# VH-VL binders against Protein RESPONSE TO ABA AND SALT 1 (RAS1): the designs that were tried, part 5

Target 1, 230 residues: Protein RESPONSE TO ABA AND SALT 1 (RAS1), of Arabidopsis thaliana (Mouse-ear cress) (o04515)
Amino acid sequence: MPNTSSSQSFTIFVDGWLIRHRYFVEQLMCASSLDETNRISLEEQQSLVAQFLSHCLQYYQEKFASVSLAGDNVFTFFCPPWFNSYAKLILWVGDFKPSLVFKLTEVSVADLTRHQKDRISSLKSETRRKEREVMRDFALVQQSVADPPVMLAARRVGAVGMVDGEETDLEEAMEVLKAGMAAAMNNADQLRCSTVGKVVEILTPPQAIKVLRTIGQLHLRLRDRDQERA

## First folded at step 1 (VH-VL)

Design p04 (framework fv_pamlectabart)
Fold by ESMFold2-Fast, scan of step 1:
Structure p04 (fold): chain C 230 residues (1-230), chain A 120 residues (1-120), chain B 107 residues (1-107)
Amino acid sequence: as target 1 above (230 residues)
Amino acid sequence: EVQLVESGGGLVQPGGSLRLSCAASGFTFSRYWISWVRQAPGKGLVWVGEINTDGSSTNYAPSLKDKFTISRDNAKNTLYLQMNSLRAEDTAVYYCARDYYDSSGFLDVWGQGTLVTVSS
Amino acid sequence: EIVMTQSPATLSVSPGERATLSCKASQSVSTNVAWYQQKPGQAPRALIYGASSRATGIPARFSGSGSGTEFTLTISSLQSEDFAVYYCQQYNSYPYTFGAGTKLELK
């Protein structure tokens, strides 16, 4: 039985996950298009919101497991082949940038109260601060592992073999980099999930349905290979 | 091949207890909510309950919540149904069924079932 | 709890014909309805979810429609392998509930 890489296993998972995702997006679209007279019950709205959040959380739980087991394949998650070429332009640490959620909220919901706007503004500031922390922590890892490749690159052309300890240092640096990349991805994904969840907590169920519809559509757009200009 | 295989069914006297098992293979068991569904001979399907991915949360049909307990062991890829205070009305084939990625309630893969007969 | 009512209880049809099966919910279940096929002595097989989406590997002749309280499963050109009992299920509210089934039998 051949072993599949963690990234290939995740791609297989996502293919199935997208079928259910399309179903949820259709439910959200139907619920968001109904007028006041035809609106589904509050209980039904809350159930749909909870189901969609659970569905999205499962994606990131599976990604966490795959990234944590990635080894040499962790690089694939930072430049993921399962996203189309246009989608890659908006990626941050291999997926959507958490603060994008606030722009999606602004375009989806027109009736935010003053209290909701204040809470969203505070959350937006915190989210951007945490985004900077993720990048700063990863930059420190990159700096700490730069020395071995730089020293090897400084070697004169034609030199044979490695100086005593150089191979061990490079191997150690590669392991530190892979661990740092996995940590950065996992921290970024945790921020993605917490940001969406916290925004939904601020919103009413009808507002949440509109925002989640937009987020769900974005997820489909990121993986729609038919849009890739071949 | 994605499979669920139930076991532990059999004849039990009224008031007795049984523990059913469901062995999962061919998929990442720890990523799915799993349900138990029963079917009395010649009758329709009745949902018993469900369990979340790590076993920390369960939901039951209200009539069965005090009688049945669902648990799981992700290390063994096995789901359990503990049945207590059994009555003739509990006679049925018991199926375990996989929820389609989360607690949606759509059951995409089913086991073959295990027969529980409650009779004196 | 939400009651799912299927009709007819039994439908007698010939191969090549179109079969239409009905499922009615006692209150709105949105589009959160699934359809299952069960042959004698076998476990149920998933056919449709979300009222209209086909499960993996299900032939195009199976189609679902409906929203709210009225749902339909249509089999456009019956094959001999399609004679079975069909169940609808709502998963909009706990507890999840199934209809009593429609038996599709050979005329």
Scores: ipSAE 0.000, ipTM 0.418, lowest interface PAE 16.7, mean pLDDT 83

Design p05 (framework fv_pamlectabart)
Fold by ESMFold2-Fast, scan of step 1:
Structure p05 (fold): chain C 230 residues (1-230), chain A 124 residues (1-124), chain B 107 residues (1-107)
Amino acid sequence: as target 1 above (230 residues)
Amino acid sequence: EVQLVESGGGLVQPGGSLRLSCAASGFTFSSYWISWVRQAPGKGLVWVGEIKQDGSEKNYAPSLKDKFTISRDNAKNTLYLQMNSLRAEDTAVYYCARDQEYSSGWFYYGMDVWGQGTLVTVSS
Amino acid sequence: EIVMTQSPATLSVSPGERATLSCKASQSVSSNVAWYQQKPGQAPRALIYAASTRATGIPARFSGSGSGTEFTLTISSLQSEDFAVYYCQQYNNWPFTFGAGTKLELK
């Protein structure tokens, strides 16, 4: 009987989440393809946008709970096995890079006003600055935990065994690294959610539906889809 | 009642300076971009510039950026236009106009609320 | 800067008639065009934004159309209060620019 860990429970959550995700993407596709005459009401458009944002937030909340409460899985989330090989080349801290949202917005929306373009430009600059802060903070943690193993390797040139205390020092360094990775992941996920939310706030509901459709479709394409077709 | 009221206009000598004020009431001033627009006697409308709701960004007509400065004091619900190195061609009625709402940037409604304007005359 | 050209400069019409005002941009401004009405001694009043959307409180007789470089403001049945100067404005690019205006005069 296999032991059920938080990693396994998150995987079970994701299976159900993907079914709902495909449903939302289909609704967004339908809503974005309707002409002016057959367009769903403004209230329905706003509801669909809000529901999809809530759906995305739930994913990151469950990921946080899996890592933060259990203390496990953080390595898995930096190298997630559920993404295909192409996706793994473009990941940033285990998921999409927040500034990618701006390119997806440009591809999806042709009718941005000058004020919307200005607000997006400002948000893009702020998002890129925050991306650098996340990486800088994580790099400081990596540096602080890299020193013990490097120093141990340097001191052991020609030695073949562990001295008293070395196992404890390496274990402590690994725990600090896991904590730092969890913090970086949480900060990155908060930036992902806030960036998408702030872009949606700048857009009209029809524009937001188009952008969220593109984001949802991209997320599906980055996963293994040999069993799933639109 | 939503309104904007300009003040500070008057007669100024060529090369002189003036500071115009625009007092906002009846709405959340700190949530809106505000524009300055001028109109020379018998002529059309000319956009001067705009300021973001928090003052962090300002955009100007290129010909005016070196002599005009827009600022705002959200605590006082007041917008300012500092005008330096004034010339005869700057003679105009200056309007402040409510522009895009930051928290509801989904829709640009045009410049939907305008003051009555304040006349600036640059003459010797 | 983008130049907005309005035509005609003056249009003489009678109450009850249709008025059609033209606005041409020197380069594409998408649908980012607003229309304003100004009466003598008064501040401008917003009529249309996003080329075709009526501002709040604007009568249905006012309609806007166009995209890219060619825009039209139509008043389907002129009332006496509609005789004024009308300005188009692009807000696609900085600086924002206005047309020189079209004056509607009683025939």
Scores: ipSAE 0.000, ipTM 0.426, lowest interface PAE 15.7, mean pLDDT 82

Design p06 (framework fv_pamlectabart)
Fold by ESMFold2-Fast, scan of step 1:
Structure p06 (fold): chain C 230 residues (1-230), chain A 122 residues (1-122), chain B 107 residues (1-107)
Amino acid sequence: as target 1 above (230 residues)
Amino acid sequence: EVQLVESGGGLVQPGGSLRLSCAASGFTFSNYWISWVRQAPGKGLVWVGEISSDGSSTNYAPSLKDKFTISRDNAKNTLYLQMNSLRAEDTAVYYCARAIYGDYEPGYFDLWGQGTLVTVSS
Amino acid sequence: EIVMTQSPATLSVSPGERATLSCKASQSVRSNVAWYQQKPGQAPRALIYGASTRATGIPARFSGSGSGTEFTLTISSLQSEDFAVYYCQQYHDWPLTFGAGTKLELK
């Protein structure tokens, strides 16, 4: 559509992306269930992992473009209507919390080496620190835009109408908030992508396939939970 | 020469506490993860726990986590095992063992002390 | 925890014979298995690590093999000093676990 908003454009993209996503999740499920005698080659496993990571990166690249063009609709990406009610309770900056990847890794892979566990533990600490940085930066933005609404509430604005200049102050505060929300979301999405990539780098290809399968299944459950229970 | 020497073992009454030491010499102690491994008379080897090279991380056998504490003093090249609430089943020879862990190789024990006997009896 | 099961509990052999000792893990440990020799009144001595690599100073008659869940220690042409208890150990995951040991005794 010529008049498609950024959120509508993103939703249309996701419809096609989900078809390919289900295909990849099925491939990962098949690959993870094969016994040693029927296992696909190491090269094929590495290719599947790389393809799935690329597929996930395309989602966040399209989201980044859409968020950058969102203008007045940036709030839609923070509380997405395309996620089910359960997902909305566990969202962190509009999507999954990056450190959730470590819990998914633990439940998916039983054969982690001690060295892999040490590397994962270090990465987990770094990821949690970066999560705190994202939230700290966003809190500063929220604080910076709080003054105009608070002052207006103190004034009993509804009865008398806006004082000269107050509308401009609110408009400026809203632009700062929208920019800050977009920045926080883009930083969070970068952390999501880098965390998954770094975990995969620590894992063997068979282990990575199991983790990516679980991540892929979680994404489907957060969007299509009701369809999976049908 | 490269060696580990345990000390501090002896007779302890049930419910008592004891602190074991392991003195390292002939190698850079601060570069290695070190474990405590025990062996009851006539029985097999049982891993007690381990400590990272800088002392920042410890791991324990689940059954012993609340009773035993591992620590180290890299300035003194010494490893410690604090043992609390000792019972008859804790009677064993206690070994300290150097692990090749982290940057070197996966953790196996390439160097062992001679062991120190702990007897828990009234 | 990963359980390491050694068999047989006791193996009776004569000097010059070949001894084969088995170790099974309850789940895959890849190649993260070590073998130790312990003589009465002595500390354990590392023989093999990484399932098949001989530790420094260990005679060529000792060899290890296996991966995943099935591991073997072989002693070719047994010497009188080889009569001892042998332990396998996994270092793939915490807690670190040992087998119950195989006692190699004179026939």
Scores: ipSAE 0.000, ipTM 0.404, lowest interface PAE 16.3, mean pLDDT 82

Design p07 (framework fv_pamlectabart)
Fold by ESMFold2-Fast, scan of step 1:
Structure p07 (fold): chain C 230 residues (1-230), chain A 120 residues (1-120), chain B 107 residues (1-107)
Amino acid sequence: as target 1 above (230 residues)
Amino acid sequence: EVQLVESGGGLVQPGGSLRLSCAASGFTFSSYAISWVRQAPGKGLVWVGEINSDGSTTNYAPSLKDKFTISRDNAKNTLYLQMNSLRAEDTAVYYCAREGFGELSYFDYWGQGTLVTVSS
Amino acid sequence: EIVMTQSPATLSVSPGERATLSCKASQSVNSNVAWYQQKPGQAPRALIYGASTRATGIPARFSGSGSGTEFTLTISSLQSEDFAVYYCQQYNYWPLTFGAGTKLELK
């Protein structure tokens, strides 16, 4: 049977996602505040971690689907209007820089074993290498926009000297640019998700809960505009 | 090429002790965590424990932590498993297995195994 | 500890057929699942890690998929040398745990 859902807007999705996000952050805060004697079971800790990771993955999957399937403007996601002024200082390809996760882990967890530190160090090196790959690919997208033929085509739209087919060529160039930006965004978001997931797999459930709480709180603070209003 | 060679297995009486060795070659031994995995005759694989790259941290299967001790000598490229208070249920082929570099605790290379038989 | 449940315990198939092996985790293990092949009298051999990445030297007929709690290993066109026992393993949580194995045997 056909689904009668009428909207695929990312904005509508995010409104519901933020309600669930606040719920998960509160659960993580509660779980991380309990003493050993009042600690929730290992199974409950693992379930909460898994649910929160799934919740975060859903955000990035819906963001990409919004651009690739629903036709939402990819430029909006590179310069998101929903982030506050402080967020602009830490944005990388429209969201947090993956290697920031390692700093958040360091401030959240004081009891890392030597084995965990070794694994995190290796992962940090690999994550920074992958960040450079994403930036290289994005630089190629920027160069395609800066190329004289694209700029000349853009300037000729609506001009008296425009020849037959020039407007169509510009439309094709814009679609190539949008596709390239969407690919860069998707690669960045995949790196964000994989970095968080790999850090969580290195940590014990109590440690993971502390890190995910910090990540969740940061996400809410980056969207909180109360700090900008006077 | 990467090679792991176990030795030290044999017949032991119940209550006895045995030390297994695993000689590594073909890679930078001091850069990898290594696990011991055992397999009873006709049964499946059971993880025994692991040791990190510099030997500062060991982890064990909860049922085995009071009986078994893992150590390593990076200067000799050798891994050890000290087994104490052995019982019939400890009869198995013992494998040393190299863990994936840094990020992952899956086993990319395995030794051929050494048989430990605990019997009267 | 995380329990890994493999099904079926034994799968009887003919060469050239497609074999699909299942592995279920008692709780989410993300994509941190590996698959191993073991032939009689031999050590296990790594096939897949990260749920879907083939290990070095493993033929393209082997593929892995899944995430969370449900994982599959597929052999698209069975060769005579593929009759063996297959184990899944999670490496998301300590202790590391294996499934009980699926024996792939000649029909």
Scores: ipSAE 0.000, ipTM 0.408, lowest interface PAE 16.5, mean pLDDT 82

Design p08 (framework fv_pamlectabart)
Fold by ESMFold2-Fast, scan of step 1:
Structure p08 (fold): chain C 230 residues (1-230), chain A 122 residues (1-122), chain B 107 residues (1-107)
Amino acid sequence: as target 1 above (230 residues)
Amino acid sequence: EVQLVESGGGLVQPGGSLRLSCAASGFSFSSYWISWVRQAPGKGLVWVGEINSDGSITNYAPSLKDKFTISRDNAKNTLYLQMNSLRAEDTAVYYCARVSEMATIFHAFDIWGQGTLVTVSS
Amino acid sequence: EIVMTQSPATLSVSPGERATLSCKASQSVSSDVAWYQQKPGQAPRALIYGASTRATGIPARFSGSGSGTEFTLTISSLQSEDFAVYYCQQYDNWPRTFGAGTKLELK
């Protein structure tokens, strides 16, 4: 009887999004490889950076909408089947860990000024603090939903039958958990978007193109099958 | 000088539609993200949404995504807000505002229009 | 969404005095906070961005400070033209959110 789930709808959206994503990654690769005599204008570089950032933001906006309608599908967003086995080694709250962006910046850009390095270092510290806040808040949600099942398990009634209200208590705990997971994911996704955007703001357009190319390539690698991993 | 000028506001009946315009001058319009922000009489500022440089990508406040549509015509240096299924709660002054850094969305607003009043009433 | 809370709702002060306006975020927004001034019947005017950087043309008496969740706008020597409503805004994360405003009025 049920129609397409929110996770299936999101997967359909992502199929189209990935076609545009590959296009942007190719544009970024082209722009980053051009020599000085063939380099695109500063205005064109800035436009490409903005377009790619917006493209990434669109992904998380659609994910936000899908997660808000997810119900039981919120578990799918935390353990996403659309990522390969390699991705599972680096996932944090269903997607990349925001502080990974700083490692990608370091490997992509060799010509950072002292001022840029100072700004990145400050941002890195703040990002790591915010990552801890997301995890702390989620842990509080997990603790709040553990109480009813622990109380039920401590009673011998579960072996004989349910006490009046126990089914409702467990249902309520499950709804609290789903809402808490959705909130944690949305907070994590907001941190992902803001971290990428703030790093780009610190960088010059040529530097930003190199970083965004690396980020875009990483996303494609996370969705490749294990047999195709390079 | 850099300017944004809104127009198209007026009185509209509940359930009606309106299209607002924002005319840009004095800067490279096609290089900037532009936002719509609204303010109900005697109330604070509420972000409506924004659009990228070429108009291919739009972002909306979650509660307004299916009600409002933002578009732009770079040849005319004009931004649009299409508003459908209007209710009394949509009564507000509507401003367009430029994101202060060229080609990025992660920055403050630097230039605001003077606003256009939309009144949803019988 | 990130909630921005401004206090007080109204601040009554005299010309020449120092005014301090507070803005608190429900979660960390780093330094990505802007302040806007709005006079009756007028559009908002950009004052501060990045929590502490004055926008072009803004007098030195306006200063911003703060990071994380707590932000302050200070006007060191109030002039008659400074009586207005002041809004803080975060642009750290989507969607952009504003505080409800602080009205600065003559004592």
Scores: ipSAE 0.007, ipTM 0.505, lowest interface PAE 11.2, mean pLDDT 83

Design p09 (framework fv_pamlectabart)
Fold by ESMFold2-Fast, scan of step 1:
Structure p09 (fold): chain C 230 residues (1-230), chain A 125 residues (1-125), chain B 107 residues (1-107)
Amino acid sequence: as target 1 above (230 residues)
Amino acid sequence: EVQLVESGGGLVQPGGSLRLSCAASGFTFSSHWISWVRQAPGKGLVWVGEINSDGSDTNYAPSLKDKFTISRDNAKNTLYLQMNSLRAEDTAVYYCARDLPYYYDTSGHDAFDIWGQGTLVTVSS
Amino acid sequence: EIVMTQSPATLSVSPGERATLSCKASQSVSTYVAWYQQKPGQAPRALIYDASNRATGIPARFSGSGSGTEFTLTISSLQSEDFAVYYCQQRSNWPLTFGAGTKLELK
């Protein structure tokens, strides 16, 4: 039951987090819609950006804690019931694919300088390499479960009876898989946070506000419709 | 010692093709954007194009986009410029030049800080 | 394409004098301007990046200034080795573009 309560605790946290999230998205929308004459100060723009990044970091910090305690429920975080049906079709290791941030940046900001485009392109290459590393490491975990002794044990359990030691081998393999899935999720979430943060560092505050508005709106979209069915 | 060394230049007939190479040493080649720059005899510098650190992105001078292709082999620390449909106006010394690293590092100089010695391409009948 | 215009095309000066070279962009390039020195038969050498920062190993007599559309390279006390062609480059927009160069020659 402790493992079940970890996903329930995360859901309760998210309910409160979404109230604050809607507040930030409204502030970002307001700030991004003002023309140059009526723009809020540079300091206020920087403050809003920093506050929103902190808000997003809090989500993933709570998720880290919940995933670490998940045990059998680690599978829930790979296909979360709190995401709507559309979100489930675009998930990468249980949440958005980090490189999606670059597409969101392109559609949100029309006035990127060549140097910003160069730095974003470089970061995109680094992010894609790190995405491949996450998937490679997870594939190695899957291969460990598929090793001949584990496959033999699984087949014998399914066929007729169990030889001494085979039940222990299967249980050991399942613990390795759960630990590997938790590690993959945590590595993916670290990459999500670092990618957003690094993009924001490249952008001017007005540009960052536009990108973060789009990211914030996307997060709300991933949790709209069908959420209450879960 | 940080170095870029171009090779592959020579005489080519109009309409012909040529592939230039640029060998890098003394730095992490796979971390840097690299550009090709050309200079016609007695004339100024003209940017040809660039390639990012892993080779996934290239940009070209608009007049050269359909004629020239930039690629790289990071395992061999080598940059390439494939030149097709060459004309007399393509006669120039071709330089490879190191640009910014792919990671944002405030210690980096936003300039072509290392240049090769150049390789001469002559397009003539 | 952003056009970079350098003036004068040729500047005749004596050792010990101050040389001031101008570079103008057809539209704002912020501070994304580099300066290069080229001697006959040699590859260019980076002098200045981001309009005003000296590249590694460049003597203090070289200084850059400017932002937006107007940029200046100053050599405060000319040495004999400074007679060369100088190019400015905008690094703001694709395609990257160079000025036509200013030739610094001995009077």
Scores: ipSAE 0.006, ipTM 0.483, lowest interface PAE 11.4, mean pLDDT 83

Design p10 (framework fv_pamlectabart)
Fold by ESMFold2-Fast, scan of step 1:
Structure p10 (fold): chain C 230 residues (1-230), chain A 120 residues (1-120), chain B 107 residues (1-107)
Amino acid sequence: as target 1 above (230 residues)
Amino acid sequence: EVQLVESGGGLVQPGGSLRLSCAASGFTFSSYWISWVRQAPGKGLVWVGEINSAGSSTNYAPSLKDKFTISRDNAKNTLYLQMNSLRAEDTAVYYCARGYSYDTFAMDVWGQGTLVTVSS
Amino acid sequence: EIVMTQSPATLSVSPGERATLSCKASQSVGTNVAWYQQKPGQAPRALIYGASTRATGIPARFSGSGSGTEFTLTISSLQSEDFAVYYCQQYNKWPLTFGAGTKLELK
């Protein structure tokens, strides 16, 4: 009878997505092993890379739809319950920080050419600049909505209850904040997708498979239910 | 054995266009990055640009990227440099040179060069 | 862009002597430096890459050294065929850049 919340819909989607994700991570691991013994073609490697990128894009397309319709649930996407306790400490705008992709590339690929290193260095600088833009724009939204309610609260020190009009002003501020949070999340996710895609474009198919395997393993690791340090 | 041979140079009027070719032999052309390097009369070496083994990526000296285009035909073992809007300052011997390896861009094999003179 | 500065512009030496040619980069290039020899009317010839590795077929009298911003090409016991212009080049960062050259001439 009632509509399912956007965060609940996304959680249901992710359950199915994770089954396919585990399968793709296994295929990427297998492809790396086959490449070492020259048992996989370039075309097969390119196909697997394209399939995995499509799989990742599906996740962020579904997340975009869910975040855009989140309303009161947008806070859930910034503090997501589907990530383990460790992941929650290292999140940037509710998910991995885009520039982490460069560190994963360095760990995964030992045979980068000078040309690839130069292109990655340029992309890394651009990505870090865009990360700062996302944070700056979000900070401006936070500032614009925080100032009036804080001043109102300060002026009412010692008062009880709401004065006529104050509830409406706070509700308007909350709607602006939620819209700003959704925009920040969507911009961050677009940067995540574009960064991974651009790194893959710089790499050879065997190198791309190694990086995507590491990224895939990271996604699984961030969702593992680890026992907290006691 | 391993050889690069440039051709297509000559006298061209200011504002004109010219296409240079570099024919490769004695090695697997499709496995190497190749650069164009120019040298004005009595002057030093100046890097023009490079192209990757597949022909899908090019890099240029910043001052030349809007007027020069590098391409290759791996089936013909041939590299090209398309030069547009030529000026007197583009007068030089143009060399093609093979990158030593995918991991270094030091040039191990050079052609003999082809002279381009931009003059009225 | 990285500027490569070679010194001296001209070096006058006699056969049998040692010649030392210097190359300075405006910022660190690691060991990604090559040296080329060019004789009048000829294409450049690769001598050294990776700052110190001799190219195939290059005589042992040629040696390179250096890292970061300062590089040296040394020719021990000069032969008459060694009188030429020598260029250093960095391949650490685009655009690839060459020094202006050092002309090695008979004293």
Scores: ipSAE 0.000, ipTM 0.395, lowest interface PAE 18.3, mean pLDDT 82

